# VH-VL binders against Flagellar assembly factor FliW (fliW), part 31

Target 1, 154 residues: Flagellar assembly factor FliW (fliW), of Carboxydothermus hydrogenoformans (q3adg3)
Amino acid sequence: MFILRLFSPAFGEIEADESQIFSFPEGLPGFSHLKKFLLIRHRDNSPFFFLIAIDEPEIYFILIEPSRLLADYHVELSCEQQGLLHLSEETPVLSLNIVRIPPEAKEMIINLKAPVVFNLQEKIARQIILDADYPVRYPIPLSKVKEKADAGTK
Key: E = the ipSAE of ESMFold2; O = the ipSAE of OpenDDE; V2 = 0.75 times the mean of E and O plus 0.25 times the DockQ between their complexes.

## First folded at step 23 (VH-VL; framework fv_ficlatuzumab)

Design n4 (from a5 with heavy chain L107S; at its last read DockQ between E and O 0.63; V2 from the best seeds 0.81)
Fold by ESMFold2, last read:
Structure n4 (fold): chain C 154 residues (1-154), chain A 124 residues (1-124), chain B 107 residues (1-107)
Amino acid sequence: as target 1 above (154 residues)
Amino acid sequence: QVQLVQPGAEVKKPGTSVKLSCKASGGTFSDYAIHWVRQAPGQGLEWIGEIIPIYGTANYAQKFQGRATLTVDKSTSTAYMELSSLRSEDTAVYYCAREDMHWGSKSTYGMDVWGQGTLLTVSS
Amino acid sequence: DIVMTQSPDSLAMSLGERVTLNCKASQSVDRYLSWYQQKPGQSPKLLIYDASNRATGVPDRFSGSGSATDFTLTISSVQAEDVADYHCQQYYRYPWTFGQGTKLEIK
């Protein structure tokens, strides 16, 4: 079932299969050269995920699914954005937001302006800048989340 | 090795406007926040605002809301701060600084590159 | 606005001494606090971010600690090149605000 073993300084040895690997055709801002990422859920019921660069696994991002924390947050993609992600109405999609969590912080900051959107069928993903008036720096108490991420930003 | 290049000085009369520039050399602004901070002679640092070009957003301290306007010309990698209705109290060194907005495991958080500052003198 | 208050206002130290600079916020800023060094006539330079993380190229003698409202910058063994003003800054809530600074001199 597992296709790849990967070593990350933050996570140690990681085993991945094709369902966890996503192609980022344009990378991420500041990392346009990184085209392949591994997406790992923190724990079974955790809203946190880690997005780990396969070619440079010391580089990773902490992502969160905001659905239970932010009832009014809606990700609406333009036709062009849907095309770039090869989306049709039947395509399963996952939308996650990058967060930053300082060591020992009580609140995290989430980028609501630019979710990372995953085509779960074709395994492509892209960070999308929303037209809606959402903040780039939105604070969320960690106490509103059942779990905390194990990895810290160095 | 990126540098933020600012003009050394500007002199203006009260009631006029100024547009200060900040050009990136050896780097870019597109995926960074650009902050403007001023320092009156012998005094501390005062944050004016930020612009984040990739997201098309700007945020201002309330004191400068309506007086300050932040823009970026992506084609020249130049950020601008326009300050209107100048008064003698606006005499200060005006810095631009950039902040990494990538939020990855290797990101440094904070204003890690500063311009050398422009001394704005407002006097009659 | 969150007011940042630094103490002492100024401080003169002998080479090799341990220096502790304090910064107090008028309300909690969590861990969203940075320290800047500003040498005379120069731009500020980032030393510490997220309360305790050293910026790239900052010597090991600089360390930061604290949370919520009380923060310290420590220089374990002060050097001649450390003569500067030191500013704390919160980036927890807009607007970002700086402390008034602490001037460090060598006796």
Scores: ipSAE 0.810, ipTM 0.896, lowest interface PAE 0.8, mean pLDDT 90
Fold by OpenDDE, last read:
Structure n4 (fold): chain C 154 residues (1-154), chain A 124 residues (1-124), chain B 107 residues (1-107)
Amino acid sequence: as target 1 above (154 residues)
Amino acid sequence: QVQLVQPGAEVKKPGTSVKLSCKASGGTFSDYAIHWVRQAPGQGLEWIGEIIPIYGTANYAQKFQGRATLTVDKSTSTAYMELSSLRSEDTAVYYCAREDMHWGSKSTYGMDVWGQGTLLTVSS
Amino acid sequence: DIVMTQSPDSLAMSLGERVTLNCKASQSVDRYLSWYQQKPGQSPKLLIYDASNRATGVPDRFSGSGSATDFTLTISSVQAEDVADYHCQQYYRYPWTFGQGTKLEIK
């Protein structure tokens, strides 16, 4: 079993399993040179994740499971987008959304237009711009986050 | 250093339209939102709208809905604002400004880089 | 629309004095509040974002505080170069809105 050890200024020393490492073939917008990221759930059963750049651990993103917030939000990928992620009907998929949460904020802003989609089998991921007319900025109180997990979004 | 460059001034007649440009240099373009803000003489700032090139999304203040059109040319890293049916009240300095849309740990939020502004004068 | 109201409209201070500028929102904007400095004949410059984060290059004498509806920009010791208009802006909900601005002068 491969163990990744890295230091992030925000998180300190991090020890993670290789199963938590995802390849971003195109990186993320503005970070095309960053191809490997560590995905860590904030806490057990938490809808929040941290996506940490392995090559530059000072760079991280906060992600959230949209199913914990919005029942009617559905990520629909085109055939081309599915192909880019090597997705099939049997492929386990995780879809998360990048959020802004200022320090001491009671409300967050979630990007619903461009979720990050993870192929959990092949450990590849991409930020996908949806064709659907979802808002890039969707403000919502943190108190609206459901404590119990709902069905995942593909 | 990242800069937004705008023309110095435009003079237009009432009822006409103007297309203002905002050219970005010194960084990436599509991954930033471009906001347009105007300031009438001796007045405060007024938000017109934004365009987010990477997502192909534009948002407008209700006041400018249908009269302002935001576009971008990614190949030249240039944002445009077209304002139609010009009125004397549209006389103002028009600024473009960028906002980081990465939403990462190193992002600075708000409008961190501004153009020098274009003075639009609408007069008969 | 969220209305942003700044106070005072103008003030004149002596060098070295503590300056307090206020910004009030008609409804909660949580922490999604920025402050801009605009010197005469110049474009606005970002000072504070997310209510209390200093933008790059902003002197330590500038600080932002507040949450929800009441925000404050403080200059601990005002300098001659601080003569400017100061604008607060919320970016929590569309449309984004600015205060009317506060003019700061030195006596």
Scores: ipSAE 0.919, ipTM 0.951, lowest interface PAE 0.5, mean pLDDT 95
ESMFold2, look of step 23: ipSAE 0.787; ipTM 0.891
ESMFold2 (binder alone), look of step 23: mean pLDDT 89; pTM 0.925
OpenDDE, look of step 23: ipSAE 0.905; ipTM 0.946
ESMFold2, fold request of step 25: ipSAE 0.790, 0.740, 0.804; ipTM 0.889, 0.872, 0.899
ESMFold2 (binder alone), fold request of step 25: mean pLDDT 89, 89, 89; pTM 0.922, 0.925, 0.919
OpenDDE, fold request of step 25: ipSAE 0.918, 0.916, 0.915; ipTM 0.951, 0.951, 0.951
ESMFold2, last read: ipSAE 0.801, 0.802; ipTM 0.895, 0.899
ESMFold2 (binder alone), last read: mean pLDDT 89, 89, 89; pTM 0.925, 0.925, 0.924
OpenDDE, last read: ipSAE 0.916, 0.916; ipTM 0.951, 0.951

Design n5 (from a5 with heavy chain L107K; at its last look DockQ between E and O 0.82; V2 from the best seeds 0.84)
Fold by OpenDDE, look of step 23:
Structure n5 (fold): chain C 154 residues (1-154), chain A 124 residues (1-124), chain B 107 residues (1-107)
Amino acid sequence: as target 1 above (154 residues)
Amino acid sequence: QVQLVQPGAEVKKPGTSVKLSCKASGGTFSDYAIHWVRQAPGQGLEWIGEIIPIYGTANYAQKFQGRATLTVDKSTSTAYMELSSLRSEDTAVYYCAREDMHWGSKKTYGMDVWGQGTLLTVSS
Amino acid sequence: DIVMTQSPDSLAMSLGERVTLNCKASQSVDRYLSWYQQKPGQSPKLLIYDASNRATGVPDRFSGSGSATDFTLTISSVQAEDVADYHCQQYYRYPWTFGQGTKLEIK
């Protein structure tokens, strides 16, 4: 089992397995030179993720599962976009949205216009600009984030 | 060093239109939103709107909705604001400013680079 | 629209004094507040973003604090070069709005 070890100033030493590494063939906008990222869930059952640049671990993004906040938000990809991500109907996909959270903020701003879509099978991802008229900046209280009930306490 | 360059001044008559330019140099134009802010003489700043080229979206203050049009030419790294039906009250310095739209950990947010502004005078 | 109100409208301070500028929002803007410095005849310059983060190149004597509706820009020891108009701006909700500004002068 391949274990990636990296140091991020924000997170300290991080250990991750290869299943958490995603290739961004085109990078991210503004970070086109960064092609490999580590995706880490904030904590168990948390809707928040960190996307950490492997080559520059000081660079990370905060992502969130929009389904935990917005019931009517749907990511619809064009055929072309699906092709870019090598998606099929059977491909496990994760769609997350980049959020901005200032220090000590009680509200977050979510980019609903351009989610990051992950192909969990091939471990490739891309930020996709949706055709739908979603806002680039959508403010939501952090308190509205739905936590999944721990199924385990039976 | 990243700069936004604006023309110095424009003089227009009431009822006409003006198209102000904002040329970016020294950086990646598409990575930033371009905001337009005006300042009437002796007054505070007023937000007009923004254009976000990477997402192809623009947002306007209601006051300017339908009268202001924001556009960009990516090939020349130039943003434009067209304001129609000019009035004397539109006399102001018009600034363009950039904002980083990539919300990574190392980014400085806010309008971090401003043009020098264009003085628009609307007079009969 | 969120109305931003700054106070005072103007103040004159002596060199080396502590300066406090206030900005109030008509409703909560959480931490989505910026401060700008505008020297005479110049364009605004970003000082503080996200209520308390100093922009690049901003001297340590400048600090921002506050949350929700009440914000403060502090200059620990005012310098001659700090003569300017200071503007607060919220970017929590559209439209983005500025305060009316505070004029800082040196006695």
Scores: ipSAE 0.893, ipTM 0.943, lowest interface PAE 0.5, mean pLDDT 94
Fold by ESMFold2, look of step 23:
Structure n5 (fold): chain C 154 residues (1-154), chain A 124 residues (1-124), chain B 107 residues (1-107)
Amino acid sequence: as target 1 above (154 residues)
Amino acid sequence: QVQLVQPGAEVKKPGTSVKLSCKASGGTFSDYAIHWVRQAPGQGLEWIGEIIPIYGTANYAQKFQGRATLTVDKSTSTAYMELSSLRSEDTAVYYCAREDMHWGSKKTYGMDVWGQGTLLTVSS
Amino acid sequence: DIVMTQSPDSLAMSLGERVTLNCKASQSVDRYLSWYQQKPGQSPKLLIYDASNRATGVPDRFSGSGSATDFTLTISSVQAEDVADYHCQQYYRYPWTFGQGTKLEIK
């Protein structure tokens, strides 16, 4: 286990465990050339994560785990999609969704159609497009998010 | 720089259909929503709908649901809007526009590139 | 549908004057509001997104402000090239809707 050091304009100096690095064989939309990302949880117990491109660390995404907000949201992967991620029944998996939060917005927009799915054992990830009719643009109040509510009480 | 190329004009008779094209020059649609917006002569802008090819989704204004169909041909980087059952009130300039959908840091949001528009005239 | 109402309908300004254009939504649109410039005979051009962020290549004399239902586009020192119609547009709830526009002319 080894410490990774990065500088990001948005985050400053970052020291992270190399186990937080994920390979994205197909990159992400608009960034197909970026194959390696660092996944960092915002804070302990925060539902927010940051996904930071290692080769271009000014580029990052904000992710959220939707299960704390949306009880009826289900990520169902096809057999082909499971194969692309090297998943079996024993494989630990994390599913996160990209969000968009304009400055001073009271609501964020979640892409529920295309979660980013992480194989936590093999350290590979990809954005998966779900078959279900989930919306690409789903607004949710930031006040419903535990981290934002905690920050607002300061 | 990306340009969206649309044919300049089309003339159609009422009751027919039209399929308007929008070709990306110098880029693709792979990370974009493609919007269709029309403007009747001397009038404001009216949103028709969007298609997001990478996610396979489309959304339409209720007024156009069932009459408009949005598609994309990825091999030619061309978006299409088909409008059926044409009537004279459909006479307008029809624009395509793209919106960046990656939602990562350091990108402009909104419909940042527009085609020059196609003037559709519906008359006998 | 969320109705976007712009004011004034038109105005004429002298070069170098400060211009203020208003846009009011019938319901809150949070920060999900854009401004477009449309010069005569041309396609719309994005000026402002997310209420206050300038799009790439837009001069810094253009600024946007507001949230919820009340939004303002400001041109700090009007230039001859700013003669256009200006449209606000919400992208918070489907269908996306535009204001009727404000026509800016130089007198």
Scores: ipSAE 0.787, ipTM 0.888, lowest interface PAE 0.9, mean pLDDT 89
ESMFold2 (binder alone), look of step 23: mean pLDDT 89; pTM 0.924

Design n6 (from a5 with heavy chain L107Q, light chain N53K; at its last fold request DockQ between E and O 0.83; V2 from the best seeds 0.84)
Fold by OpenDDE, fold request of step 25:
Order: sequence, then structure tokens, then C-alpha cells
Structure n6 (fold): chain C 154 residues (1-154), chain A 124 residues (1-124), chain B 107 residues (1-107)
Amino acid sequence: as target 1 above (154 residues)
Amino acid sequence: QVQLVQPGAEVKKPGTSVKLSCKASGGTFSDYAIHWVRQAPGQGLEWIGEIIPIYGTANYAQKFQGRATLTVDKSTSTAYMELSSLRSEDTAVYYCAREDMHWGSKQTYGMDVWGQGTLLTVSS
Amino acid sequence: DIVMTQSPDSLAMSLGERVTLNCKASQSVDRYLSWYQQKPGQSPKLLIYDASKRATGVPDRFSGSGSATDFTLTISSVQAEDVADYHCQQYYRYPWTFGQGTKLEIK
């Protein structure tokens, strides 16, 4: 089994399995040169994830499962977008949203317009801009996070 | 170095419209939000709105809703603000400013780069 | 709309003194608060974001603190080049709003 070892100033020494590594063929906006990211869950059953750039471990993003917050938020991808992610009906998919959480903040700002969608089978991911009219900045208290996910959110 | 370049001044009559430009250079364009902020003589700053080209969205303060229109030309990395039905109270310096929409750990948030502003004078 | 109120409107300080500028929000903006410096005849410059994070190139003598409704910008030892208007701004909810500004002068 392949084990990735890297040091991130924010997290210290990190050991991860290759199953946690995702390819971003186009990178992320502003970081097009970064093609490999490590996805780690904050803690067991936490809705929060960290997306860490493998080549520059000081760069990371905070992600959240929207199903833990918003029951009516649904990520609908076009056929073209599905194709870019090599998705089929049988493909396991994870959809997470990037959040901003300043130090000591009690509120977070969630980008609902452009989730990051992960193909868990092929380990490919992309940030997708949804056609739906979702807000780019959605403020919500951290206390609104649910212990379990709502059904129906992909 | 990233710069936002604005024309120096515009003079308009009441009831007319003006289209102010903000040209970005020295970096990427679409992945930043462009904010428009004005400052009347001797007054504080007033937020007008923002446009986020990468998402194709714009947000306006209610005060300017329907009267201000934000657009971008990605091919020239230029943002525009059109303000219609001008009145004397619209006399101010109009700034464009960018905000980093990359929500990574090392990013600086807020309006980190400003244009030099365009003085708009509305008078009969 | 969230109303931002700064105090004082103006102040004059001696070189080397500690300067404290206040910004109050009509409702909680959590930590989504920025400070800008605007020198005479210039455009605003970002000083502080997320209530306490110093922008790149900003001297260590500038610091931001506070949360929810009460925020403070502090200059530990004011310098001649610090003469400017200072603006606070919330970006918690639309519309984004600024305080009315504080004018800092040197005696």
C-alpha cells in the first residue's frame, strides 16, 4: 500500500493513503499548476474536510458536506460536466463546498455556486460552476451543522 | 505587479448615463471579484456592487439596484460600471477594487488592489 | 443593512503615541471585518482583514482586534506616515458597508 508523507505548516506531519489523493486535471482557480491534492476528513464523522495541495502543502482549502447544513441544496451536473469527471450512474461521487472560516469565527461563508466534485472511483475531481442560481457567499452559523447528513444531497 | 487603471475624470449632465472602465493588468482577471466603491467629497466610502466574472454573478446594493450595471470584458481584462439617471449626488470618486476569490489558506481577503479612482462630476 | 459606526471622527496624536480606533456594527458581523488606510489624495489600502489578519506589507505596529459588533484598530507607535483616513468595512452580509471613517493627524 502506497503511503504519502508530507509536512504541512498548518497540520504538521501527515500520513495518508493513495486513496485519499485526487487529481485535479485543471487544478483550482488561481492554482492551475497544482494537480494533486490530499483530501482528509477533519475528524471522524465530521462534515469538514481539508483539501491540501501535495506540491505546496502550505496551501489548503476547507470543505464541507452541504448535506450537513442545507437540505434543499442539490448539485446537478450537466452531461458535459459529468463527462469531464467521468461520471456514470454507478460512480461513487462526493460533492463538497469550499468555505471561509476566519480564526475564532462563529460563522462560515460557503460557496454554493461552485462545489468541488470528486469521482471516488477514478480519483478525479473538479470545481464545478453550477448553472443553478446559488449564492457565491452564503453565511451560516457553525452551530447549524448537523450531526448526520440529510438524504438526497449528492 | 497587479494594477487597476481607471480614467481620471468624467463630466456628465443630470439625467444622463456614464460608463466607467477599470482595466486590470499584471495578473489573472476572471477569478477575482471586482468591487465598485465611491467616495463623495469629504465623505466616507460607499459600496455600490461587485461582479465575479468566473461565476457570472453580480451583486448590488439596493440603493443602486436597477441604476447601476456591472459588466466585464474578459478579452481585455476590463470591468465596467454603468450608472444611469445621474444626479448631482452622484458626484464622487469612483473606485474599482479587486478581491481574491481563491479561498485558500494563503490568500489575502478583502479589497487588496485598488484603482486610482475616476472623478465623476454631475452638474448642469 | 448593517450600519458601521467609527469613533472618534478625528483625532490628533503625537509621534510615538498609541492610537486606538473603534468600529461598531449595528449587528454581529462575526470576524468578517476589514480596515483600510487612505492617505490624502490616494486610494484606500487594505490594512487588516478577518478582524485581525495583517495584509501583506503592513507594518507590525498595526493590529486589529474584536468580534461580533466591536472592533479596534491599534497603532502601537504612530508615525508621521500614518496620517490618513481609516475605514472599517464589514463583508459578512450584503450589502457590504463601510464606517464613516476616522481622520488621524499628527500634532
Scores: ipSAE 0.905, ipTM 0.945, lowest interface PAE 0.5, mean pLDDT 95
Fold by ESMFold2, look of step 24:
Structure n6 (fold): chain C 154 residues (1-154), chain A 124 residues (1-124), chain B 107 residues (1-107)
Amino acid sequence: as target 1 above (154 residues)
Amino acid sequence: QVQLVQPGAEVKKPGTSVKLSCKASGGTFSDYAIHWVRQAPGQGLEWIGEIIPIYGTANYAQKFQGRATLTVDKSTSTAYMELSSLRSEDTAVYYCAREDMHWGSKQTYGMDVWGQGTLLTVSS
Amino acid sequence: DIVMTQSPDSLAMSLGERVTLNCKASQSVDRYLSWYQQKPGQSPKLLIYDASKRATGVPDRFSGSGSATDFTLTISSVQAEDVADYHCQQYYRYPWTFGQGTKLEIK
């Protein structure tokens, strides 16, 4: 069993296993040189995740799973995009969106135009630009996230 | 150090169009939002719009919707703003500015690199 | 559109004094508020983003505070090079809008 040990200024000491490590063949915008990221969930039943660069762990992104909060949001990939992610009908997939949350903010801003899509079997991921006309800057109350988490624990 | 280079001045007649350029020197626009902001003589700053080339999107202030068109030429690292149906009230300095759009942990949010501006004069 | 209103319109201060500039939004912009400095004859320069975070290279004497509709920019000990117009800007909802500006001069 592989255990990755990593220090991040924001998260402290982290231990992770192979299932949490993803290869980003194209990196991410602004970070094309960063090819490997650690994906961790904020806490049990939270829709929030952190995506931490393994080679430069001071760099990280906050991600949210929008399908639990935005019922009408649909990630539809083109044939080319499916091929780049090595997707077939049975491939387990996770789709998350990058958010930004200023200190003490009551609302976060979600990039709905460009989800990060994870092939959970082959452990590869890419940020995908959707053909659909979704906004890049979509505000959502953090209280809506808390309501979802509370309902999920009942 | 990235610099945004804009021509110093343009003179146009009312009813015509202008296409203003903004070239990145020592950098690129590929992962950035490019904003256009104008400042009429003795007035404050007015946001015109943004283009985000990586996502293929543009957003405009309602006042400029239908009059302004934002584009980017990645091969030359040059952003353009075309403004049609010019009026005397469009006389202003037009700035381009760059905003980092990666939204990662180390990002400064906001327009942190500005061009020196182009003075557009619209007169009959 | 969200209207940003700054006060005062203008002020003159002695070197070393504390300066407080105000910015009020017509509706909540949460923490999505920035401050720009524009020195005479120059383009704007980002000072503060997300209401309180200093941009790269901005001296410690500049600080921002506030949330929702009321924001302040503070210069703890004003210096000669701080002569400029100061603009607040919201980036919560399109269109992005600026305040009318506050002109700071040294007596």
Scores: ipSAE 0.806, ipTM 0.900, lowest interface PAE 0.8, mean pLDDT 90
ESMFold2, look of step 23: ipSAE 0.802; ipTM 0.897
ESMFold2 (binder alone), look of step 23: mean pLDDT 89; pTM 0.926
OpenDDE, look of step 23: ipSAE 0.892; ipTM 0.942
ESMFold2 (binder alone), look of step 24: mean pLDDT 89; pTM 0.926
OpenDDE, look of step 24: ipSAE 0.902; ipTM 0.942
ESMFold2, fold request of step 25: ipSAE 0.790, 0.780, 0.773; ipTM 0.893, 0.889, 0.886
ESMFold2 (binder alone), fold request of step 25: mean pLDDT 89, 89, 89; pTM 0.922, 0.923, 0.925
OpenDDE, fold request of step 25: ipSAE 0.904, 0.905; ipTM 0.945, 0.945

## First folded at step 24 (VH-VL; framework fv_ficlatuzumab)

Design o1 (from n1 with heavy chain S107Q; at its last look DockQ between E and O 0.84; V2 from the best seeds 0.85)
Fold by OpenDDE, look of step 24:
Structure o1 (fold): chain C 154 residues (1-154), chain A 124 residues (1-124), chain B 107 residues (1-107)
Amino acid sequence: as target 1 above (154 residues)
Amino acid sequence: QVQLVQPGAEVKKPGTSVKLSCKASGGTFSDYAIHWVRQAPGQGLEWIGEIIPIYGTANYAQKFQGRATLTVDKSTSTAYMELSSLRSEDTAVYYCAREDMHWGSKQKWGMDVWGQGTLLTVSS
Amino acid sequence: DIVMTQSPDSLAMSLGERVTLNCKASQSVDRYLSWYQQKPGQSPKLLIYDASYRATGVPDRFSGSGSATDFTLTISSVQAEDVADYHCQQYYKYPWTFGQGTKLEIK
């Protein structure tokens, strides 16, 4: 079994399974050169994830499951967008949103306009700009994060 | 060094429209939001709105909703603000400013680069 | 809209003195607060973001503190080049709003 070992200044030594590695063919905005990322759940059943650039481990993003915050938020992808991610009806998919949380902040800013969608089968992911009129910046208290068991994600 | 270049001044009559330009040079354009802020003589700063080219979205202060229109030309790295139905109260220096939209661990928020501003004078 | 109120409106200080500028929000903006310096005849310049982090190139004599509704910009030892208007701005909720500004002069 392949184990990835890397050092991130923010997280220290990290050991992860290759199943946690995702390819970003287009990278992320401002980081188009970064094509491989490690996805780690913050804690068991935590709605928070860290997306860490493998080639530059000092670069990471904080992601969150929107279902843990917003009941009426739905990610709808076009056929073209689904194609880009090689999605079918049977494809296991994870959709997360990038958040920014300043140090010591009690509120987070979540990007609802452009979620990161993961094909869990092929281990490819992209940030998708939704056609729906969602805000790029949506403030929400950290205290509103719902604690639920997530049987579908590791 | 990244710069935002604005024309020096515009003079308009009440009831007309003006389109102000903000040209970015020396860096990337699509990775930043462009904000527009104005300052009336001897007054504080007032936020008008923002445009985020990478996402194709714009946000406006309610005060300017329907009267201000923000656009971008990515091919020329130029942002525009059109303000219609001009009135004397619109006399101000109008600034464009950029904000980092990378949202990663290295992101620094705030408007870190400003244009020199365009003085708009609205008078009969 | 979130109203930002700065105090004082103006102050004159002697060189080398400690300067304290205040910014109050009508409701909590958490830590989404920036400070800008605007010298006479110039565009604003970012000083502080996220309430307490210095922007690139900002001297260490500038510091920001506070959270929720009360914020402070401090100049530990004011210099002649610090003569300017200082603006606080919240970016917690749209519309983004600025304080009315504080004018700092040197005696």
Scores: ipSAE 0.889, ipTM 0.940, lowest interface PAE 0.5, mean pLDDT 94
Fold by ESMFold2, look of step 24:
Structure o1 (fold): chain C 154 residues (1-154), chain A 124 residues (1-124), chain B 107 residues (1-107)
Amino acid sequence: as target 1 above (154 residues)
Amino acid sequence: QVQLVQPGAEVKKPGTSVKLSCKASGGTFSDYAIHWVRQAPGQGLEWIGEIIPIYGTANYAQKFQGRATLTVDKSTSTAYMELSSLRSEDTAVYYCAREDMHWGSKQKWGMDVWGQGTLLTVSS
Amino acid sequence: DIVMTQSPDSLAMSLGERVTLNCKASQSVDRYLSWYQQKPGQSPKLLIYDASYRATGVPDRFSGSGSATDFTLTISSVQAEDVADYHCQQYYKYPWTFGQGTKLEIK
């Protein structure tokens, strides 16, 4: 039970478990210098997450877990990509996609071409560019997000 | 601060090809989408396509699919558009423009830097 | 392709007047709409993105509104340097498309 305390202009003071900190050896687009991020879920049962730069916490990304929204979307990593993430057959992983949600928009835009893949054991993460022919700009209604989240609620 | 430098003019005959260049000065294309937009004399703006080097993708308007090819040379920070089977209707000013693709909290959308354009004249 | 239709085609205004330019999409583009200014002999310049947000360095007299299919660009007090063509553009669905433009002149 380790508590990380972080101030972000967008989120205020954040109290989080140190196990939610991930190393990004190559950073993220436009921010290759940012090597450590805090991953937090928007709220319970939400498919949305925030990825907040620890060294510059005004910088963050909105992520979504697409598996509940897009049944045919599959993240297949090459052997080289698996090696870069230190993955083996039993390693727990989480795959999330960066989204844009303009204020008051009814639809979000998902980058399906390049998911962010998290090694949950070693706490390293990397944006992976898939070989499969997925779009970088995929619009999806926010109403479908609520429908899928409600269907998963027990 | 960042400028996109394009040659001023090109003259070509119908049926030939052209390869237009767009060089980034004071920056790079590594985290940007590069768009190509043309404007025929006295006409509006027409989007041709985009290339996004970090993701290795390109997208084209259907009208130009198979005829336009977008590439980027990262070592020289130069984007290229090759247009084949030229017709007189291809006479236009061709602009390149960049769009920031980081999609983080500081993201503002838009083609925020444009080249001055290359006038392509296709005439026999 | 999503067709963007602007009105009026041209407009002449006195200095200091309020001007409203319209843009209509053939189908919903949500809030994925931008406005560009193109002065004579120059490249386009981004004014508004995501329907209503000003790009960096754009004066406060420019504002955008609307969603789905109907959008407006407003110049609250037109200045001499505002003489230009104005283009709306959707970036919701490929291909990106522009309106035909509205030419703004000073009387």
Scores: ipSAE 0.814, ipTM 0.900, lowest interface PAE 0.8, mean pLDDT 90
ESMFold2 (binder alone), look of step 24: mean pLDDT 89; pTM 0.924

